# Designs tried in a protein design chat: VH-VL binders against Ribosome maturation factor RimP (rimP). Part 21

Target 1, 164 residues: Ribosome maturation factor RimP (rimP), of Thermodesulfovibrio yellowstonii (b5yjx5)
Amino acid sequence: MNIKELKDKITDYANIVGEQEGVEIVNVEIYPGGKGLTLRIFIDKEGGVTIKDCENFSRAIEAILDVEDPIKSSYTLEVSSPGIDRPLKNKKDFLRNIGRDVKITTKEKIADNTFFIGKIVDVGDDWVRIEIQETKIKGSKKKGKTELLFIPFNKIIKAQVYLG
Key: E = the ipSAE of ESMFold2; O = the ipSAE of OpenDDE; V2 = 0.75 times the mean of E and O plus 0.25 times the DockQ between their complexes.

## First folded at step 11 (VH-VL; framework fv_zigakibart)

Design Q3 (from P5 with heavy chain T104Q; at its last look DockQ between E and O 0.45; V2 from the best seeds 0.00; counts 0 for: pae E 2.5 > 2)
Fold by ESMFold2, look of step 11:
Structure Q3 (fold): chain C 164 residues (1-164), chain A 121 residues (1-121), chain B 107 residues (1-107)
Amino acid sequence: as target 1 above (164 residues)
Amino acid sequence: QVQLVQSGAEVKKPGASVKVSCKASGYTFTSYYMHWVRQAPGQGLEWMGYINPSGGSTKYNEKFKGKATMTSDTSASTAYMELSSLRSDDTAVYYCARDRGSYQWGYFDYWGQGTTVTVSS
Amino acid sequence: DIVMTQSPSTLSASVGDRVTITCKASQSISSYVAWYQQKPGKAPKLLISKASSLESGVPSRFSGSGSGTEFTLTISSLQPDDFATYFCQQSYSTPLTFGQGTKLEIK
């Protein structure tokens, strides 16, 4: 079948799985890739998607693909949320994601690290503050400690939503 | 030695404006946010907002939007706060305070001596 | 906005007494609290950051504790220099907010 027909069929399967898994289908893309075709499905839900949501969706859609066998060549399945390929660069990007986990790499050390995973708590015109639930320290580590870091935008190499 | 020196006391009539200065010394002015805090007579402390002297970005407590305007002159290492359309309830001591900075933002490690603004007829 | 409620508003004590001042946040702010001392006619002075970290040059009779919503400043043996007004302040999110203050008076 042609690419349009395949995309329509895959979209139909994805919508069925989305209803079952409690996620919305934002887009379906089919591209040539390394091992034949790359099938990329973007999912979303209120409050954001997690790694578990992507894993559950992937398993369910794979089961349908195994039975229906609509793709005759080899393929790679990718399931992701909208905007995870796009860096968070400015105030609006961070504001839209308040309450979500983000991973940030900085040009210089902040609190002795250049890589951070944490929840966005507060955003200014030129900074973001993230709350890290785990803090690495020299010696024994006590769980449950939090650290609220101030990160200027001009020190950020890249930032993107982190699916936990 | 870090020092913040503010302009002197002001007596103003309702409807006037006032511009308070805060001259910084003993550190790199553009490396630290400068906050403004007010204290009405016999009352507690109230955060008004800040300016980042590097680039001039600001954030205001919503209560003071349209009342306060925060600026800085990096060549003079001086922060300013202008209050417009003064009313009697603007009578207070106004402090500049340096944010500790680095990754421990939100703690005020150095304060100016305060500027008393009195609004009366 | 995070409301910081401080108690008591006024406290009378004698030199040598142990004094405890409390501050309650309207939501969890982890340990992101500062304590300031202010004497009449003077600017506030930072005593404690991150709920319990004593600032350099501050006497060891001052200590802080707490996490979440409830925080305490303790002065273990009052000195004459300690009679002042004390404020807590949350540094968790803007707008930054202060407690209403505790005036510590000589008995």
Scores: ipSAE 0.456, ipTM 0.771, lowest interface PAE 2.5, mean pLDDT 87
Fold by OpenDDE, look of step 11:
Structure Q3 (fold): chain C 164 residues (1-164), chain A 121 residues (1-121), chain B 107 residues (1-107)
Amino acid sequence: as target 1 above (164 residues)
Amino acid sequence: QVQLVQSGAEVKKPGASVKVSCKASGYTFTSYYMHWVRQAPGQGLEWMGYINPSGGSTKYNEKFKGKATMTSDTSASTAYMELSSLRSDDTAVYYCARDRGSYQWGYFDYWGQGTTVTVSS
Amino acid sequence: DIVMTQSPSTLSASVGDRVTITCKASQSISSYVAWYQQKPGKAPKLLISKASSLESGVPSRFSGSGSGTEFTLTISSLQPDDFATYFCQQSYSTPLTFGQGTKLEIK
């Protein structure tokens, strides 16, 4: 079994556990470590992941790994949250971060800019709306202290939580 | 000019379904979100949800989830809203309304003439 | 959900009168309010966007003001054509919500 196949299996196991534990599997990484393979599983959930969540998840997935024994060598399991560096890519990502500041880079200019920092105020299936400060929106007749930008997901190159 | 033309009045029995159409003209149909708003007799306006004809994404008012289904046919430049399991309190005028879009998202600049749906036993 | 509380529910006035309708939002929505006019048997018509931007073709006697949580629609001098029902609407976040409406009647 190659690393890709192993990753797929681990991901499947992770998803099963994720569903049971009420967490989302963000990513699974497998790489050579000091004691064989390192399995790093990133989990997330609404409201944030706690240490207890990680512990519970780790315990649950280890139980599966012990039974299925997909890894021939020694391995180290690491479970953690993706942190603030997690890219926001879809509705769910943005929804969980409503009320937070985000930095967004767009493929095309919106109001003569391609980079924005603002608070997520609303999210649709294919868009995010952010509140930005001291930005003039093209076509606006009045200078507003705050403006809402409507940004379709398909125009976003990169989005992340911003801790200004 | 922009025009939204809705289907005619409907009379249905409780438990039935009805599908209202909204034909758009005078603009690029896929470039604007289409909203649906209802108005019960003698009452105010209530936002039901929207559809993005480009891609077909929708967002519903939680109140109407399971009640309303919004679809669109880009080839016909027509938006549809289906109401299921009709009850008497679904009796209302239903409007389609175009979203102005972009920086002015959430404003309804053009409206259909409305479709009266009457639910009676 | 953002609640838009509109007042008064009914307003009686005469031609030439100055009238004001108020809408209060349950939270700050900056300037993201629209005003609509609706006549019996007709769809609403957008009059004002972004609290104070008059739509094309709308008479200058109509004006909007306010920010944050309080907004007003003013008709400086009522004309016969202005007797209708008026609605405020917030466009700040979904679900989009309307005020209860103000029926402007002839006194």
Scores: ipSAE 0.778, ipTM 0.931, lowest interface PAE 0.5, mean pLDDT 93
ESMFold2 (binder alone), look of step 11: mean pLDDT 94; pTM 0.959

Design Q4 (from P5 with heavy chain S102Y; at its last look DockQ between E and O 0.32; V2 from the best seeds 0.60)
Fold by OpenDDE, look of step 13:
Structure Q4 (fold): chain C 164 residues (1-164), chain A 121 residues (1-121), chain B 107 residues (1-107)
Amino acid sequence: as target 1 above (164 residues)
Amino acid sequence: QVQLVQSGAEVKKPGASVKVSCKASGYTFTSYYMHWVRQAPGQGLEWMGYINPSGGSTKYNEKFKGKATMTSDTSASTAYMELSSLRSDDTAVYYCARDRGYYTWGYFDYWGQGTTVTVSS
Amino acid sequence: DIVMTQSPSTLSASVGDRVTITCKASQSISSYVAWYQQKPGKAPKLLISKASSLESGVPSRFSGSGSGTEFTLTISSLQPDDFATYFCQQSYSTPLTFGQGTKLEIK
């Protein structure tokens, strides 16, 4: 089993446990660690994830891993909240952050750029619209024009909340 | 040239449904969002929502959720809007309108001729 | 929802007159305003986008200005073909909203 296949399986198990525990699976990471593989699972919950939530989730997923035994080597399991570094991946993520600044990297150039920082002003099923404040180019008398960028989700490589 | 041709006028009874069509030509149908706007007699314009023919994603004005259903047929380059549970206050001219561009979102550069829907007992 | 308050509702003017229509937004929308002209029995026609950008084929007597919350459409010298209803529209965020309209009629 390759790492990708393992990640998919772990994600499936995580989703099952997530449904049972009432938490959302944000991300699953697998990387080499000091004791074999490290499995890092990011979970989230409305109102915030508690330590108890992490403990319960960890216990539940370990039980599944013990039974299914998908990992042949030793592994370390880490369960945590993504915090402010939570990637924005879908409509729900963007909707929750309307009015906040985000940084977005795109697969292709939009308005000659692939990196954007702006305030989320609107969200659709398959797009986000951000307001970019043109930084006063030193020496240009042009009043910083605010522009709105329409960014389809399928053009986004990564997006995160930007705290400035 | 870009053209949007809508279906003909409809007369319906309360409680009935009606489906309005908007056939697009002169451009790549899937490259532009299609919006729907209504205008009650003697009233202003009201945005109902849009559909992205590429993938079929939609967004509705909350006011029309449950009332309007927007669909599209890419093979026919046609957008559809169905109105359900018709009431007298649904009487209006309904327009399809093309969004100017995928990245210049929010302006309607081409309009259908409008479809009059009359709801009467 | 962003409310676009358009004024006046009705405007009577003569050929050759300078007329101004105002649209006020309930919040700042930068320059994301369009103006449409609608004649009876016809669909609206886009005249101006982004508050001040004149659409192709629209006479130069039409102009738009404003930013933030206040916007204006000006016709420098009214022509017979200009008597119609005009609407402002914000494209800042959904739901997209229109002004109530201004009916420009001949005096």
Scores: ipSAE 0.745, ipTM 0.904, lowest interface PAE 0.6, mean pLDDT 93
Fold by ESMFold2, look of step 13:
Structure Q4 (fold): chain C 164 residues (1-164), chain A 121 residues (1-121), chain B 107 residues (1-107)
Amino acid sequence: as target 1 above (164 residues)
Amino acid sequence: QVQLVQSGAEVKKPGASVKVSCKASGYTFTSYYMHWVRQAPGQGLEWMGYINPSGGSTKYNEKFKGKATMTSDTSASTAYMELSSLRSDDTAVYYCARDRGYYTWGYFDYWGQGTTVTVSS
Amino acid sequence: DIVMTQSPSTLSASVGDRVTITCKASQSISSYVAWYQQKPGKAPKLLISKASSLESGVPSRFSGSGSGTEFTLTISSLQPDDFATYFCQQSYSTPLTFGQGTKLEIK
């Protein structure tokens, strides 16, 4: 199947799932490369798309893809809202995304890491505070503890909304 | 080796202003927020606010908005706090304190020696 | 604002005693509490961060514990150098707030 026909088919599946999940399909992109395809579906809704909306849509569309099997090679599925790839740089950018997960790369190591994924919980004039879930102890069923990380904007190389 | 050295004691009349300095050494001044904390005679500690020396952004405890103005001079590695329209109840020791940052934000690992400001008629 | 309430306000003890100072927050603040020691005429000194993490160079007779709304600072065997005023402080949200202090005096 050619890329245009595949895109049309995926768009049809996406529209069906979108009606069920209460979101609109803005665009579907398919990029060949590497060892497989990247399938990117942009969704939107009045009042803004939440992380839960993207998670629900992803599970539903992936179930259809598994059954219909229109892509025979390996592929990566990405579900995003419009503008998700735009970097977060200033207070307004972070405030718009309070409650969402963000991936942040820092200029300096902080406790052995320069890459962080966490939920935006507070934003000041030149900083963001994110809630990071500690990794679970191997072999333990106990839930991980969360921790607050304060990051000044001038210590950030890049930040973007993270949906998985 | 980190050291915060504050300016000397001040005696002022009501209505005057005072500017307290806090000179930092032994670390990269612009990498850490600087906070100000006051202690009135015989009383506890009260957070006044902070400045980020990198760029000059500030946040004030609402109680001190309009009373305190925090600035910094990066070339001198010095933070400043100016108190305006002094009243007798502004009499206190004023400390600068360095914020550790990141996972330990809001923990003050180094303090200046304190600057006593006395407001008397 | 988060209110930090310390008890006792004054504590008399002898060298060698085990002492405990408590601090209660007006809401859950997880483990975001610091403890400071302040001697007369001196600036506060950070002893413990994140409720239980002992600061470098602080003697191991000092320890902290607690989470949520109740926190303790314990000195296992009081030394002459430990007579001072102790403050808890929450670092959970601004405005940052301190407890009113506990003055530890020689009996």
Scores: ipSAE 0.640, ipTM 0.842, lowest interface PAE 0.9, mean pLDDT 88
ESMFold2, look of step 11: ipSAE 0.443; ipTM 0.743
ESMFold2 (binder alone), look of step 11: mean pLDDT 94; pTM 0.958
OpenDDE, look of step 11: ipSAE 0.716; ipTM 0.892
ESMFold2 (binder alone), look of step 13: mean pLDDT 94; pTM 0.958

Design Q5 (from P5 with heavy chain K59R; at its last look DockQ between E and O 0.51; V2 from the best seeds 0.00; counts 0 for: pae E 3.8 > 2)
Fold by OpenDDE, look of step 11:
Structure Q5 (fold): chain C 164 residues (1-164), chain A 121 residues (1-121), chain B 107 residues (1-107)
Amino acid sequence: as target 1 above (164 residues)
Amino acid sequence: QVQLVQSGAEVKKPGASVKVSCKASGYTFTSYYMHWVRQAPGQGLEWMGYINPSGGSTRYNEKFKGKATMTSDTSASTAYMELSSLRSDDTAVYYCARDRGSYTWGYFDYWGQGTTVTVSS
Amino acid sequence: DIVMTQSPSTLSASVGDRVTITCKASQSISSYVAWYQQKPGKAPKLLISKASSLESGVPSRFSGSGSGTEFTLTISSLQPDDFATYFCQQSYSTPLTFGQGTKLEIK
């Protein structure tokens, strides 16, 4: 079994546990570590992930790994939250961060810019709306102190929570 | 010029369904969100939701979830709204309205002529 | 949901009068308010966007002002064609919401 196949299996197990524990699987990483393979699983949930959540998840997934034994070598399991570096990619990601500042890079220019920092004020199925400060909107007759930028998801290259 | 033409008036019995159409012309149909707005007799305007013809994503006012279903046919440049399990209080004029988009998202710059749906026993 | 409270519900005025309609938002919505005119049996017509931006083709006697939570539509000198129902609408966040409307009648 190659690393890709292993990753897929671990992801499947993680998703099962995630559903049971009420957490979302953000990412699964497998890489060589000091003691064999390191399995790093990033989990998240509404309101944030607690240490207890990580512990519970870790325990649950280890139980599955012990039974299924997909890894032939020794491994280290790490469970953590993605933190503020988690990319925002979908509606759920943006919804959980309503009211927070985010930095967004777009594929194309919007009002002559491709980089924005603003507070998420609304989220649709395929768009996010952010409130940006001190930005002149092209074509606007007035100096806007604050403007709402409507950004379709498909125009976003990268989005992350921003701690200014 | 931009034009939205809706289907004709409907008279339905309680429990029935009705599907209202909104044919768009004069612009790229998939480039603009289409909203639906309801107006009961003698009352104000109520936003029901929107559809993005590009991809078909929708957003409903919670009040109309389960009541209204919004769809679109890009080949026909037509938006549809189906109302199910009709009740007397669904009697209203239903409007499709184009969203201006971009920084002015949420403004309705063009409207259909409205479709009167009457629900009576 | 953001509630738009519009006042008055009915307004009687004469041709040539200056009239003002007010809309109050339940929370700050910056300048993201539109005003619509609706005549009987017709769809609403967008008059003003972003609280104060007059739409193309709309007479200059119409103006909008306000920010935050208080917004006003003003007609400087009423014309016969202006007797209609007017609605404010917030475009700040979904669900989009309208004021109750103001029916402007001939005195």
Scores: ipSAE 0.691, ipTM 0.876, lowest interface PAE 0.7, mean pLDDT 93
Fold by ESMFold2, look of step 11:
Structure Q5 (fold): chain C 164 residues (1-164), chain A 121 residues (1-121), chain B 107 residues (1-107)
Amino acid sequence: as target 1 above (164 residues)
Amino acid sequence: QVQLVQSGAEVKKPGASVKVSCKASGYTFTSYYMHWVRQAPGQGLEWMGYINPSGGSTRYNEKFKGKATMTSDTSASTAYMELSSLRSDDTAVYYCARDRGSYTWGYFDYWGQGTTVTVSS
Amino acid sequence: DIVMTQSPSTLSASVGDRVTITCKASQSISSYVAWYQQKPGKAPKLLISKASSLESGVPSRFSGSGSGTEFTLTISSLQPDDFATYFCQQSYSTPLTFGQGTKLEIK
């Protein structure tokens, strides 16, 4: 079958498994690669996805794929969290990353800067608050005291998880 | 001069509702979050939630979800808080309070005079 | 929710005394604490923000200090106008929460 039809089938299977395992299906991607197809399934849940969650999901969906056999070639199955690879744009994105460091670029200066690295402390419907520490700004220390900053979503150009 | 003027005292029966108003003057109403804080007789202060007059987004303390509804009228520079299904333990003074704003959020620099709501059978 | 606990609940003092009111948070909140003064029948008045920043128009006999979980409000020499109830409030995360209050009374 074609890639679109396969993606629809895999998504259906993924949603069934997601309900069973208590995770949300964020996206399903299917690409040519290596020895056949690569299936990438992004899962998430409130509080963050664990390695065990990914392992449990993988095992369950592999069982369905073995029985239904929708792919006639070889394939690679990848199950992961989307948080590392996805921009943060709305309340839901920021909520699932509370406690993590984030880098944010703003349209206008806030506290004399337009670029911030800090830990997400609190999230509202239209804002995020991040705690900036003196040692978390790459390249130089920020002048003055680091504070808990209130950043409206409508002032954010780009936000993503910071792993440095 | 920043000023917050609240509506007058209310006496209500259980099961009724009440809508408290908070008229702002002396600043740009839509630039600052408006919070609501209650104080039961002889007791401390309790944060109820806020409204952002720019766009109308709200956040409620979970204790007051379903009890309180916060709205605003930007053309009148007025915030409102409605309490529904009133009970005797809703008797309190209710304050509106302006968030100081900017990037140093969560400090209440101006308060209304308070509105006493009394719920009695 | 972050619980703010004040001590003492009631404090009796005389004009000219130095008084200290303590507020403890149930978790670290860095320095994100406000202090308010409230007189009977009146709305609270913001005295101090971010643990130690004195608000405009507040007499310099008021001061605040602390970080982490323990914070203090100090009045260095009480004046007649200072007899009131005082509240701390954390501004670290929602829901915003207040201490239960400290009533400062004339001896």
Scores: ipSAE 0.347, ipTM 0.730, lowest interface PAE 3.8, mean pLDDT 87
ESMFold2 (binder alone), look of step 11: mean pLDDT 94; pTM 0.958

Design Q6 (from P5 with light chain S30N; at its last look DockQ between E and O 0.53; V2 from the best seeds 0.00; counts 0 for: pae E 2.9 > 2)
Fold by ESMFold2, look of step 11:
Structure Q6 (fold): chain C 164 residues (1-164), chain A 121 residues (1-121), chain B 107 residues (1-107)
Amino acid sequence: as target 1 above (164 residues)
Amino acid sequence: QVQLVQSGAEVKKPGASVKVSCKASGYTFTSYYMHWVRQAPGQGLEWMGYINPSGGSTKYNEKFKGKATMTSDTSASTAYMELSSLRSDDTAVYYCARDRGSYTWGYFDYWGQGTTVTVSS
Amino acid sequence: DIVMTQSPSTLSASVGDRVTITCKASQSINSYVAWYQQKPGKAPKLLISKASSLESGVPSRFSGSGSGTEFTLTISSLQPDDFATYFCQQSYSTPLTFGQGTKLEIK
């Protein structure tokens, strides 16, 4: 069984567990790590995943893996939210993360900047709106300023969930 | 000088369709989103959705999804909104409105004169 | 959907009066609200964007304030040309929504 076929099988198992646990499967990755393979499964749900969601999913998928035994070598199972090390590439990615902070780099200046950290407020087919808080002007003046930026997808070089 | 000129009033029977046009001039048509806003007689304003003339992407207020279809013809600098399966409660004035644009988006700086659609038997 | 609730629905006033119209949002929308004026048979006209920014050509007797969930439009000294219906609109997220309107009538 090749790596692609293994990934497809693991994805099938993950989708079954996801339906039972009330989470969606965003991605499955298999790569070398530690003393064998690392199996990384990204789960999501509206409102965000909790530690308990990850624990419940991990336990359930491990039970299937123990019975079906599709990975003959040693492996490590990691279950996490799609926010960790995951770029946001399309409308679906941004929609899933409404309410979360994101960091975005753009091809051109928008409001005199090309790098932004802000909360995703709204998403269209070809744009995202990010609420950014600017709290200080350099020099002798202080003021709070929030900007709700309209960012077309075609101006985005990269975007990722921002953890703080 | 920015101008939005809408097609004339329409009287339709229930079950028919109508296509309202909004011809833009005085600015680069593809640089600004075009919204549609409804106002029933004696009532308030209701956002129906928009079209991005650059590429044709749309977003509809869920209330009008399946009822309204928004399109544009960039060579004619004209936005269109078609209403299907008309009912008497579709009687209203329909406005096109330009999104001011920029990074702050969501403010309507220029409006068409409105198109009255009357649905009666 | 973000609900915008205006008060009052109808306001009677005299020329020279100070008039205040209130708009309340069902959730925090920071300052992302617009105010429009509409006269009978005419399209709405944008008066104020981002809660307090006066649009070009709008008389200085108009002002807006507020943030979070409560916003006001104030006319400091009412003029005959100001009798109209006024709408607030949130520009925070789609679907974009309007208040139900405030009809400002001559007393």
Scores: ipSAE 0.402, ipTM 0.763, lowest interface PAE 2.9, mean pLDDT 87
Fold by OpenDDE, look of step 11:
Structure Q6 (fold): chain C 164 residues (1-164), chain A 121 residues (1-121), chain B 107 residues (1-107)
Amino acid sequence: as target 1 above (164 residues)
Amino acid sequence: QVQLVQSGAEVKKPGASVKVSCKASGYTFTSYYMHWVRQAPGQGLEWMGYINPSGGSTKYNEKFKGKATMTSDTSASTAYMELSSLRSDDTAVYYCARDRGSYTWGYFDYWGQGTTVTVSS
Amino acid sequence: DIVMTQSPSTLSASVGDRVTITCKASQSINSYVAWYQQKPGKAPKLLISKASSLESGVPSRFSGSGSGTEFTLTISSLQPDDFATYFCQQSYSTPLTFGQGTKLEIK
């Protein structure tokens, strides 16, 4: 079994556990470590992942790994949250971050800019709306202190949480 | 000029379904979100949801999830809303309304003439 | 959900009168309010967007003001054509919500 196949299996196991534990599997990484292979599983959930969540997830997936024994060598399991560096790519990503500041880079100019920092106010299936400061919206006759920017997902190159 | 023309009045029995159409003209259909708003007799306006004809993405008011299904046909420049499991309290005038656009999203600049749906035993 | 509380529900006035309709939002929505006019048997018509921006073709006797949580629609001098029902609407976040409406009647 190659690393790709192993990754797929681990991902499947992770998804099963994720469903049971109420967490989302963000990513699975497998790489050579000091003691054989390192399995790093990134999990997330609405409201954030706690240490307890990670512990529970780790215990649950280890139980599966012990039974299925897909890894022939020693391995180290690491379970963690993706942190603030997690890219926001879809509705779910943006929904979980409503009320937070995000930085967004767009493919094309919106209101003469391609980079925005603002608070997520609303999220649709294919768009995010952010509240930005001191930005003039194209076509607006009035200067506002704050503006809502409507950004379709398909116009976003990159988005992530911004701590300021 | 922009025009939204809706299908005619419907009379249905409880439990039935109805599909209302909204034909758009005078603008690029796929460039604007289409919203649906209902108005029960003597009542105010209630937002039901929208569809993005470009891609077909939708967002529903939670109140109408499972009740309303919004679709579109880009070739016909027509938006549709289907109401299922009709009840008497679904009796209302249903409007399609065009969203103004990205910078002023959430404003309805053009409306259909409305479709009256009556649910009675 | 953002609740838009509109007042009064009914308003009686005469031609030439100055009238004001108020809408209060349950939370701050900046200036993202629209006003619509609806006549019996007709669809609503957008009058004002972004609290104070008058739509094209709308008479100048109509004006909107407010920010945050309180908004007003004012008709400086009522004309016969102005007797209708008026609605406020917030466009700040979904679900989009309307006020209950104000029926403006002839006194």
Scores: ipSAE 0.755, ipTM 0.915, lowest interface PAE 0.6, mean pLDDT 93
ESMFold2 (binder alone), look of step 11: mean pLDDT 94; pTM 0.959

